# Designs tried in a protein design chat: VH-VL binders against Mucin-19 (Muc19). Part 22

Target 1, 175 residues: Mucin-19 (Muc19), of Mus musculus (Mouse) (q6pze0r851to1025)
Amino acid sequence: STCHVYGEGHFRTFDGESYSFDGLCQYTFLEDYCGQENGTFRILIESVPCCENGLTCSRKVIVTFQDQNIILQDGKVTAVQTAESTDCRERSANLYSIHTVGLYLIVKLLNGIILIWDKYTKVSVILDPSWQNKVCGLCGNNNGDLKDDFTTRHSSVAAGALEFANSWKTSQECS
Short names: E, the ipSAE of ESMFold2; O, the ipSAE of OpenDDE; V2, 0.75 times the mean of E and O plus 0.25 times the DockQ between their complexes.

## First folded at step 14 (VH-VL; framework fv_denrakibart)

Design t4 (from u4 with heavy chain S104T; at its last look DockQ between E and O 0.78; V2 from the best seeds 0.74)
Fold by ESMFold2, look of step 14:
Structure t4 (fold): chain C 175 residues (1-175), chain A 121 residues (1-121), chain B 113 residues (1-113)
Amino acid sequence: as target 1 above (175 residues)
Amino acid sequence: EVQLVQSGAEVKKPGESLKISCKGSGYSFTDYWIGWVRQMPGKGLEWMGIIYPGDSDTRYSPSFQGQVTISADKSISTAYLQWSSLKASDTAMYYCARMEWYDTSEAFDIWGQGTLVTVSS
Amino acid sequence: DIVMTQSPDSLAVSLGERATINCKSSQSILYSDNNKNYLAWYQQKPGQPPKLLIYWASTRESGVPDRFSGSGSGTDFTLTISSLQAEDVAVYYCQQYYSTPFTFGQGTKVEIK
């Protein structure tokens, strides 16, 4: 299944719900924490505006996966180890791959998540079927039911996209 | 049905401007790339560039960078190829073609009928 | 830039016989992570736009007859028409879409003997 965002915040969830949300803060695009502390990954997104105000010129993506913090920004990808100390036994695990192919930069995680970025505003995530009903965020919950796609961070179903999307903001300091 | 319909043939003089169009129908226009391909008389195919109408992400072949402008108006499902000053060497058939997003065919699966541009002094 | 070279430039084949067109890229167009070759084949009949026949080197586009097949990997690719029909008279192009700029081969003209 596929979720994407492009342009001025035009989203399509895994279950096929389309909505628009043009927030300028950092939001949870997709994660498996879903209100618990034992998750394994997060994908966060930010819209980067143009000088001309209000238009999105690029998107910053932050992927937290195991001990890695992978940042897609300014057409480039960098990987930064998280706060945990370097462990040489873990260095050889091949936890992810990063490639440029066609029009895209592709990050493939060992856990079956594929992140596709056109190095501009469009970000897509493809999930291995094993992730059914195990995710949450702006991409929805991937449960095949369109009626609960607007499930907020607090497990309530929002009436509209604005309430739903703002619940996934990572910091209330942004306004 | 899915189709790309291009504007009609053009006969122009050197130095004139020109904007030709490619209108998509029967599909979600903002979900596909639109590429432009030149075919000079009796010659093969040359990729000129491509645009994603959903956000106007535009890429050019180095051979055409600065020579043409590719744009789109997603409100009317139309892509454009534009010259500010035509040359006789711009005489060619110009095709638009759509390309699917990642993890599909990712090839040019639907082509317009072509726009013949003739530039003569 | 990835250069695509086709051979032969032209090919004359008797009706009902096999036609074979080769395409070579100047570097590998196989993406190892998805195991796909980013190679397409197009048919252009006289007076018509190109038509997609094959993508990912060997996958036939919907509506393309079974007599068209693609094969090869890495840098060397082949389009085969197993039993040439009169309507197959055309110029055939290979194209890589592995990296920009996307590039086409010079074309192979297929004619009836």
Scores: ipSAE 0.662, ipTM 0.855, lowest interface PAE 1.4, mean pLDDT 88
Fold by OpenDDE, look of step 14:
Parts: sequence; C-alpha cells; structure tokens
Structure t4 (fold): chain C 175 residues (1-175), chain A 121 residues (1-121), chain B 113 residues (1-113)
Amino acid sequence: as target 1 above (175 residues)
Amino acid sequence: EVQLVQSGAEVKKPGESLKISCKGSGYSFTDYWIGWVRQMPGKGLEWMGIIYPGDSDTRYSPSFQGQVTISADKSISTAYLQWSSLKASDTAMYYCARMEWYDTSEAFDIWGQGTLVTVSS
Amino acid sequence: DIVMTQSPDSLAVSLGERATINCKSSQSILYSDNNKNYLAWYQQKPGQPPKLLIYWASTRESGVPDRFSGSGSGTDFTLTISSLQAEDVAVYYCQQYYSTPFTFGQGTKVEIK
C-alpha cells in the first residue's frame, strides 16, 4: 500500500482516503509508535513555503530509523547518527539505501519501508503488507478501513481533516 | 476523454517572444507531470523539460535550461512553454505530454497534437 | 546524460514480416530494487504526435496491438513488430526515464518494402 502527499497538502492515505491539509508545523507523516513509548521508525514532514505568495515550495522530510536520522531537504539527503548510537558509521550504511531514479530520490529502509521524494513537495511511502495495522500518522493506520483513517494521535477518530492533521503535530505549541 | 490540446501554429520573427499552451482535460491536471518535447523539422524527439502543475516543480534538460521557460496554471489546467527571444533555430514542432508522478508508469502516455513554431526573418 | 542509440536508422520490411528495432542505452536503466527497466517505445506516424507503445521495456500500453512487443534489460532493448501492417509505417523512438534528462533515441524509420 502507498501513501502520498503532494502539492499544497493533498494527502492520500494507505487505505485510500483523500484529504487536504496545509499546515506549517511539523507533523508525523508515518510512524509505528502510535501513542506508545516503543517504536522503530518515524517519518516527519514539514511544509516549507518559499514563494512570495506563501505557497508550499518544498516539503522537508525527516526519517528516524534506529540510530539514524535521514533528512530530506533542499533537494538533498543528509544522514545524522543519533548520539545514543555506539555503532560505527559503517553499520548505518546497511540500515538504508538511497537511489535516484527518474525524478525521485528513493530511500529504502531495512524494515521494508520505501520513501519516495521528488526533492520538492511530493512524498510517497510504500509499505510491505507486514505493516498492515501497525502504523499511524497522517498516512492513516493502514488497516483497510477508510472509516477510521482519521485516527488521531490519541486513538480517537477525528471528524475532519483539520482535527486529524492537527493531532499529529509534533509540538502542540505550533499553530 | 483524456487529452492534451495545444495552442495553434505560430509564425514569428527572430527576437520576438512567444508563449504556447497545453491544456489538459478529462483527468486531474495536478496529478500528472507535463513534459515538453521538441522536434525540429525532419529530426527526432528532444526532451526539453517537465513541470508538475500541482506545485510548479519544474525540471529542465541542460540543453534547454535558460533557453525556455516552462510554467503552468493549474486553475485552468494549462501548461506553457515560452521564449523571451526566438531564434530561427527554434523552428520546430513542440509537443506536450503527460506523465504519471508516482511509480506506475513514467512514460508519456498522452500527447498533445503539437504546436508548430516557425521562426523566420 | 544517458545516450540512447537506435539501430537501424531505417528499416524496410515486407508486409506480414517481422520488424526488429534495437535500442541501446549508454548505461543501465534497470532499477535493481523493483527490477524495472525505465524504457519506453513510441510510435510516430507522419503528421501525428508520438504514441506510447511500450513502457517498462516490455509492458504494452492499453490499446496497442499484440504484434508489438518490447524486450531487453539493462542496456539493450528491442521493439518487435511480429507481423508488419501497413498502418505500422512510422518512426519509432525509444526513451529512457531512468535519469534526467529523459533522452530519446534518434528514431528508426520503418517502411514497407
């Protein structure tokens, strides 16, 4: 299944729900924490307005996977090892791979998650079937049910896209 | 029906500016890339560049970078190719074509009928 | 840039006979992760825009006759018309979309012998 964000905040969840949201904060695009302390990955997105009219110019993506932070920004990918990791940098090379194909930069994580980024505003995430009902965020919960795609960070179902998206802010102070 | 309709033939003189258009219909215009392809008389196809109308992300071939401007107006499902100063060597047929933005088919599946641009003194 | 080279430049084939067009890329256009070749074939008839025939090197576009087939992988690709028809007279182009710019081959003119 595939989740998409494109343009000025158009989303398509794994389950096929479409909604629009154009917030200026940092949001959880996809993760497996889902309100628990234990998780294995997190994908954050930020819209970067660079146009004079305030239109979204690019979308910054931050991927946290194990001891690696992969940052997609300004058409480039950078990787930063977390301070908690005692592993040598050589081990981190096996946690993910990066490919440029066509118009896109593709980040493939060892856990089977594929991130596709056009170096601009389009971000797609492809999940293996094994991730069914194991994720949450703006991409939904990937459980095959459109009715609960707007499951919030608090495990409630939001009535609308705005409430849903706002629940996935990484900081409540951001408005 | 999904289609791209381009503006009519143009006859221009060197030094003149020109903007030709490509209008999409029958599909969500903002969900696909629009590419421009040049074909000089009796010659092959040349990839000029591409734009995603949804966010105006534009990529150029190095050969055409700075030579033309590709733009789009998503409100009217139209992409544009423009020159600030035409040259005789710009005489060609220009095609717009549609391409999917995600990993299914990245070939140009729908083409406009072409716009013939003739530049002569 | 990836250079696409077609062969031959022109081909004359009798009606009902097989037409074979080759396309070579200067580097591999196979993506290892999805095992797809980022190659397309287009047909351009006189006075018409190009028409997509094949994508991913071997997948026929909807509505394309079965006599058209694409094969190959990596750097060497082939478009085959199993039985040439009169309406198949055209120039055929290969294109890679593995890396920008998405370059075309120089084209192969197919005529009836």
Scores: ipSAE 0.798, ipTM 0.908, lowest interface PAE 0.7, mean pLDDT 93
ESMFold2 (binder alone), look of step 14: mean pLDDT 93; pTM 0.952

Design t5 (from u4 with heavy chain T30R; at its last look DockQ between E and O 0.77; V2 from the best seeds 0.00; counts 0 for: pae E 3.0 > 2)
Fold by OpenDDE, look of step 14:
Structure t5 (fold): chain C 175 residues (1-175), chain A 121 residues (1-121), chain B 113 residues (1-113)
Amino acid sequence: as target 1 above (175 residues)
Amino acid sequence: EVQLVQSGAEVKKPGESLKISCKGSGYSFRDYWIGWVRQMPGKGLEWMGIIYPGDSDTRYSPSFQGQVTISADKSISTAYLQWSSLKASDTAMYYCARMEWYDSSEAFDIWGQGTLVTVSS
Amino acid sequence: DIVMTQSPDSLAVSLGERATINCKSSQSILYSDNNKNYLAWYQQKPGQPPKLLIYWASTRESGVPDRFSGSGSGTDFTLTISSLQAEDVAVYYCQQYYSTPFTFGQGTKVEIK
């Protein structure tokens, strides 16, 4: 299953729900925490308006996976190790791989998650079937049910895209 | 029907500016890449560049970088190729073509009929 | 840039006979993670735009006759017309889309002998 975000904020969830949202905050695109303290990965997205007209010119992506933070920004990928591990660069090589194919930068995580980034505004995440009903965020819950794709951070189903997306702000202070 | 329709043939003189168009129909124009391909008379195909109309992400071939400008107006499902100052060497057929997103065919599956540009003094 | 080299430059084949066109990339265009070759074949008839025949090196585009087939992997690819028809007279191009710029081969002109 694949989740997409593209353009000025067009989303397609894993279950196939389409919606638009153009918030300027940081949002949880995909994670497996889902309201719990224990999780294994988190993908955050931020729209970067760099155009004079206020259009989204880029989308920053932050991937947190184990002790690695992978940042996709300004057409580049950077990796920062968290303070939890003293083993620097050698461990990171085993946790993820980076490929450039065609127009896309592909980040493949050890957990089977594939992140596809065009170095601009288009981001896709591909999950293997093992991730069914184990994720949450703007990409939905990947449970095969379109009706509950707008499951919020609070485990409720939002009535609309705005409520849904706003629930996945990483900081509620951001408006 | 999915199609790309390009603007008509152009006859220009060196130094003149030109903007040709490629209009898509029958599909979501903003969701597919539009590439431009040059074919000089009696020659092969040359990849010029590509644009994603949805966000105007534009990539150029190094050979064409700075030589042309690729743009798009998604509101009217149209992509553009333009020159600020034409050269005789710009005489060619220019094709626009659609390319799908990642994990699809990613080849140019739909082509415009081409726009012949003739530059002569 | 990845250089695409076709062979031969021109080919004359009798009607009903097999036509074989080769395309070589200067570097591998196989992506190991998805095991796909980022190679397309196009047909361009006189006075017409190119038409997609094959993508991912071996997948036929919808509507393309079965007589057209693509094969190969890595750096060496082949387009085969099992039984050449009169309407197959055209110039054929390979293209890689593994890395930008998405370069084309120089083309192979197929004619009837």
Scores: ipSAE 0.743, ipTM 0.893, lowest interface PAE 0.7, mean pLDDT 93
Fold by ESMFold2, look of step 14:
Structure t5 (fold): chain C 175 residues (1-175), chain A 121 residues (1-121), chain B 113 residues (1-113)
Amino acid sequence: as target 1 above (175 residues)
Amino acid sequence: EVQLVQSGAEVKKPGESLKISCKGSGYSFRDYWIGWVRQMPGKGLEWMGIIYPGDSDTRYSPSFQGQVTISADKSISTAYLQWSSLKASDTAMYYCARMEWYDSSEAFDIWGQGTLVTVSS
Amino acid sequence: DIVMTQSPDSLAVSLGERATINCKSSQSILYSDNNKNYLAWYQQKPGQPPKLLIYWASTRESGVPDRFSGSGSGTDFTLTISSLQAEDVAVYYCQQYYSTPFTFGQGTKVEIK
């Protein structure tokens, strides 16, 4: 299954729902926390405006996965360990790969999540079948049911895209 | 049905400007890359560049960078290939083609009929 | 730039016989993470635009007759027409879309002998 965002906030969820949302804050694109504390990853997105208000000229993507913070920004991908380490002799398992193929930069996580970025505004996520019914966010819940694709952060089903998308804002201080 | 329809043949003189078009229909035009491919008389195919109309991300082959301008107007589902000053060596057939999404083929699955450009004195 | 080299340049085959076209890339176009070869085959009949036949090296596009098949991996690829028909007279191009600039082979002209 695949979820997309592109341009001025045009989304297509894993279950095939299409909607537009031009928010200027940081939002949860996809996560497995879903109201619980035991999640393993988050993918956050921010629209970066250019000279026109509300017009997206690029998109920043932040992937948190285990102790890694993978940032897609300004045409580059950087990975930063999210916790301080006092032992510089440790070796880390290879938890992800980054590669450019065709027109896209691809980040593959060990957990079966593939993130695809055109280095500009188009971001896509492909899920391994093992993620069915295990995710939430702007990409919907990946359960094959379009009727509940607008499930908010608080597990209610919104009537429209605006209410749904704003519920996935990561900070209430942002307007 | 899904189609790309290009503007008609052009006969031009060296130094003239030209803008040819490629109009998509039957699908969500802004969601697919549109590439431009040149075929010189009796020769093979050359990729010139590509544009994503949804955000205007445009990428050129190095051999065509600065030689042409690729653009799109997603509100009318049309991509363009432009020359500011044509040369006789620009005489060729020019195709536009749609590139499928990466979760399908990522290949040029739909092609326009071609626009023959003839540049001669 | 990845150079795509086809062989032969021209091929004459009797009706009903097998036609084989080879394509070699100057470097591997297999992306190991998704296990896909970024290679397409196109057919171009006289006076017509190219038509997609095969993508991902071996996957047939919808509506393409099953006598067309693609094989190979890495740097060496083959298009096979198992039983040549009169309507298969065309120039065939391989194309890599692994990295920009995307590049085509020089073409292979297939004719009836």
Scores: ipSAE 0.382, ipTM 0.742, lowest interface PAE 3.0, mean pLDDT 86
ESMFold2 (binder alone), look of step 14: mean pLDDT 93; pTM 0.954

## First folded at step 15 (VH-VL; from t1 with heavy chain D55S W101S Y102S, light chain Y31S; framework fv_denrakibart)

Design k1 (at its last look DockQ between E and O 0.79; V2 from the best seeds 0.00; counts 0 for: pae E 2.04 > 2)
Fold by OpenDDE, look of step 15:
Structure k1 (fold): chain C 175 residues (1-175), chain A 121 residues (1-121), chain B 113 residues (1-113)
Amino acid sequence: as target 1 above (175 residues)
Amino acid sequence: EVQLVQSGAEVKKPGESLKISCKGSGYSFTDYWIGWVRQMPGKGLEWMGIIYPGSSDTRYSPSFQGQVTISADKSISTAYLQWSSLKASDTAMYYCARQESSDSSEAFDIWGQGTLVTVSS
Amino acid sequence: DIVMTQSPDSLAVSLGERATINCKSSQSILSSDNNKNYLAWYQQKPGQPPKLLIYWASTRESGVPDRFSGSGSGTDFTLTISSLQAEDVAVYYCQQYYSTPFTFGQGTKVEIK
């Protein structure tokens, strides 16, 4: 299953639901926390405007996986180890791999999740079947039913894309 | 209908500058890459470079790096290929083509009709 | 750069017969991440721009007749026309989009015998 975001906020969920949303905040694109304290990964996205006109020129992506933060920004990848990590950098090398294929940068996590980034606005996430009904965020819940893809952070089904997307803001103070 | 429409044929002399255009319609222009392909008379296809109009990210073939300039104006859904100083060897058909920015297809799925450029003394 | 080499340079086939075109890449264009071959086939008729036939080595583009098929993986690829039709007379090109520059093969001219 594949989830996409591209252009100025066009989304396609794992279950095939399409919607548009062009927010300027930070949002949970995909995670497995889903209201629980225990999770293993989180992918956040932010739109980066060209200038003050609000036009999106790029999309910043932050991947949190175990004790690693992977930041996709300005056409490059930056890996940041969390303060709690005491292990050497060699351990982080086993948690993910980075490849360039075609025009895209591919981040492959040890948990089988593949992130594809064109270094600008296009972000794709590929999940293997084992992740069925185990994720949440702007990409939906990947349960095979597009009718409930607009499941909010509060475990309710939103009536529209705006309500849905706003529920996945990382900070409610941002509008 | 999704289409790419290129500017008309050009007849130029060596040393002259030239800028040809490729206009997209029927789709979101900023969400797809636009590539340029050269085809010299009776020869095969040559990949020149590609641009993402949404960000203006531009990538060239080493063979064409510094020889041409690829640009785009997303406000009018148009990509450009230009020379500062034409050579006789630049005589060719030039195609623009769309490349999907998705993991379903990265091939050139939509092509312009081509622009014939003739450079002679 | 990845070099794409087609064979043969030209092919004459009788109407209704099978036409086979081969394409070899100088290095593998199979991605270990998504298990896809970054290979496309194009058809170009005289006086026309190229037309996409196959992408990901074996997926037919929308509207392409069933008689066209692509196969292969890694470095060796094949375009097959199961039953050659008169309208299939053209030059065919393979292209890799695994790494820039996205190089083309030299082309194969298909004619009717």
Scores: ipSAE 0.377, ipTM 0.783, lowest interface PAE 1.6, mean pLDDT 92
Fold by ESMFold2, look of step 15:
Structure k1 (fold): chain C 175 residues (1-175), chain A 121 residues (1-121), chain B 113 residues (1-113)
Amino acid sequence: as target 1 above (175 residues)
Amino acid sequence: EVQLVQSGAEVKKPGESLKISCKGSGYSFTDYWIGWVRQMPGKGLEWMGIIYPGSSDTRYSPSFQGQVTISADKSISTAYLQWSSLKASDTAMYYCARQESSDSSEAFDIWGQGTLVTVSS
Amino acid sequence: DIVMTQSPDSLAVSLGERATINCKSSQSILSSDNNKNYLAWYQQKPGQPPKLLIYWASTRESGVPDRFSGSGSGTDFTLTISSLQAEDVAVYYCQQYYSTPFTFGQGTKVEIK
């Protein structure tokens, strides 16, 4: 199953719901925490506006996986250790891979999540079937039911995309 | 309707410059790659390079690197192929083509009509 | 660079009969990330631009007749026209889009016998 965002915030959820939302803050694209503390990953996104016209010029992606913080920004990918750890098992190169297939940069995580980035505004996530019903965020819940795809961070079903998407904002100070 | 419309045929002399165009319409121009393909008279297809107009990310075949310039003006939804000094061996048909997105085929799904470039003294 | 080699260079087939075109890549174009073969087939009729027929080695583009089918994986690929029609007279090209520079096969000309 695939979720994506591109351009001026044109989303398609894992279950096939399409909506537009061009918020200027940082939002949870996808995570497995979903109201619990024992999650394993988060994928956050930010729209980066153009100087010239305020339209989206690029999209920053932050992937938190174990103690790794993988940042897709400015056409580049960097990995930052989130804690001072020298344990080689925590820093194993097999936790993720980064490579190019065709024209796109691919980040593959050990947990079976594949992130595809055009180095610009388009971000896609492919989930292995084992993730069905285990995720939440702007990509929906991946349960095959469009009726509850607009489930907010607070577990209510929003009537529209604006309420749904704003509930996934990560910072209250952003307007 | 999604389409690519190329500029008209060109007859040039060796040493002259040339810039041919490929205008996209009916879709979000900045969200799709635009490639250029050469076809010499009576010959097969040659991939020259490709551009992502949104980011200006440009990739060239080694055979064409330094020989041509691929560019785009996203304000008018137009991609360009440009020579600073034409050679007789540049005589060919030049196609632009849109490459489908990563969530679909990623192949050249829409082609322009072609621009015939003739370079002779 | 990945070299694409087609066989045969030219093919003559009677109307209603099967045409088979082979394409071989110099290295595997199957991605383990999505288990897809990055292989496309194009048809070019005289005086026309190329037209996409098949992508991902075996997926038919919308509007392409079902007599066209693609098969194969890794390095060996086949385009099959199950019942050749008069309008299928064209040159057919395979193309890899696994890694840049993308490359085309040399083409296979299909004629009516």
Scores: ipSAE 0.484, ipTM 0.782, lowest interface PAE 2.0, mean pLDDT 87
ESMFold2 (binder alone), look of step 15: mean pLDDT 94; pTM 0.955

## First folded at step 16 (VH-VL; framework fv_denrakibart)

Design q1 (from t1 with heavy chain T30D; at its last look DockQ between E and O 0.69; V2 from the best seeds 0.65)
Fold by ESMFold2, look of step 16:
Structure q1 (fold): chain C 175 residues (1-175), chain A 121 residues (1-121), chain B 113 residues (1-113)
Amino acid sequence: as target 1 above (175 residues)
Amino acid sequence: EVQLVQSGAEVKKPGESLKISCKGSGYSFDDYWIGWVRQMPGKGLEWMGIIYPGDSDTRYSPSFQGQVTISADKSISTAYLQWSSLKASDTAMYYCARQEWYDSSEAFDIWGQGTLVTVSS
Amino acid sequence: DIVMTQSPDSLAVSLGERATINCKSSQSILYSDNNKNYLAWYQQKPGQPPKLLIYWASTRESGVPDRFSGSGSGTDFTLTISSLQAEDVAVYYCQQYYSTPFTFGQGTKVEIK
């Protein structure tokens, strides 16, 4: 299953719902926390405008996975440890791989999540089947049911994309 | 039916400008790359570059960087190849082709019929 | 840039016989993370646009006759037409799509003897 965003915030969820949302804050693209503390990853996105009128010229992506913080920004990928590592821990290369193949920069996480970025505005995520019913965020919940794709951060089903997407904003201080 | 339909043949003089078109139908135009391929008379195929109409991300072969402009208007499902000043060496057949996305073949699966451009004085 | 070299430049084959076209890349086009060779084969008949035959080196495109097969890995690839038909007279191109700029081989013209 795949989820995409491109351009001025044109989304297609894992379950096939298409919507537009052009917010300029940071939002949860997908995560496995879903209201619990025991999640293992988050993928956050921000639209980066190129002019004061809000047209999207880039997209910043932040992936947290274990103690890694992988940032896709300005056509580049930067990885930062979020906790001090020890010699007994695996290297970052064993937790994820980064490679440019064809037209895409591909980040493959050890947990079976593939993140695909065109180094511009398009971000795609492919999940293997083991993630069914285990994720939430702007990509929907991946449960095969279009009726609940607009499930908010608070587990209610929104009537429209604006309410749904704004519920996934990570900071209320952003306007 | 998924198809790409290109603009008709052109006969031009050196120094003139030209913009040829490639219109997609039968699929979600914004979701696929459109590439341009040149074939000079009696020669093989040359990849010129590619555009993603959904966000206008454009990549050029170094051989064509600065020589042509690739663009798209997603509101009318059309990609373009443009010269500001044609040269006699631009005489060729020009194809547009849809490139499959990452989770499919990633190859040129649908081709336009071609646009013959003839530049002679 | 990855250079794609085809051999032979032209090939004459009797109707119903086997045609073999080789393609060599200047570096490996195998992506180990997905185990795919980023190699396509196209057929171009006289007066027509190219048509996709094979992708990922060995996967036949839908609607392509099973007499067309692709093989090889890494740097050395082969297109085989097991029993040449009259409609197979064309120029055949290999193409890498592993890294930009994407590049084609120079083409192999297949004719009936």
Scores: ipSAE 0.533, ipTM 0.793, lowest interface PAE 2.0, mean pLDDT 87
Fold by OpenDDE, look of step 16:
Structure q1 (fold): chain C 175 residues (1-175), chain A 121 residues (1-121), chain B 113 residues (1-113)
Amino acid sequence: as target 1 above (175 residues)
Amino acid sequence: EVQLVQSGAEVKKPGESLKISCKGSGYSFDDYWIGWVRQMPGKGLEWMGIIYPGDSDTRYSPSFQGQVTISADKSISTAYLQWSSLKASDTAMYYCARQEWYDSSEAFDIWGQGTLVTVSS
Amino acid sequence: DIVMTQSPDSLAVSLGERATINCKSSQSILYSDNNKNYLAWYQQKPGQPPKLLIYWASTRESGVPDRFSGSGSGTDFTLTISSLQAEDVAVYYCQQYYSTPFTFGQGTKVEIK
């Protein structure tokens, strides 16, 4: 299953729900925490507006996987190791791989998650079938039911895209 | 029917500006990349660059960077290729073609009919 | 840039005979993670735009006759026309879309002998 975001905030969830939202905050695009403390990965997205017209010109992506933080920004990828890792370079090679193919940068995580980024506004996430009903965020819950794709951070189903998306802000102070 | 329709043939003089167009129909124009390909008389195909009309993300071949401008107007499903100052060496057939993006870069599956640009004094 | 080199530059084949066109990339265009070769073949008849024949090195585009086939992997690729027909007279191009710029081969002109 694949989740997409592109353009000025067009989303397509794993279960096929389409909606538009273009907020200026940081949002949980995909994670497995889902209100718990024992999650294993988190993908955050931020829209970077154009200096001239305020349109989204890029999306910053932050991938947290185990003790690795992978930052996709300004057309580049940066990996930052957390303090929990003793040998980040060698471990990183085993946790994820990065490839540039065609127009896209591809980050493949050991946990079966593939992130595709065009270095601009288009981000796709491909999940292994093993992630069925084990994720949450702007991409939905990947449970095969389109009706509950707008499940909020608080485990309720939002009535609309705005409420849904706002629930996945990483900080409530951001408006 | 899915198709790309390009603007008509152009006859220009060196130093003149030119903007040719490529209009898509029969599909969601915003969901596909539009590439431009040059073919000089009796020569092969040259990849010039590509644009995603949905957000105007544009990528150029190094050989054409700064030589042309690729743009798009998604409101009318149209991509453009333009020159600020034409040269005789710009005489060629120019094709637009679409490329899918969903999972990875793919081949050009739909092509415009081409626009012949002739630059002569 | 990835350089695509075709061989031969021109080919004359009798009607009903096999035509073989080779294409070499200066570096591998095989993506190991999906095991796909980012290689396409196009046919361009006189006065017409190119037409996609093969993508992913070996997948035939919809509507393309069975006599056209693509093979190869890594850096060496082949387009085969099993039985050349009169309508197959054209210039054939390979293209890589593994890395920008998405370069084309120089083309192979196929004619009837």
Scores: ipSAE 0.731, ipTM 0.891, lowest interface PAE 0.8, mean pLDDT 93
ESMFold2 (binder alone), look of step 16: mean pLDDT 93; pTM 0.950

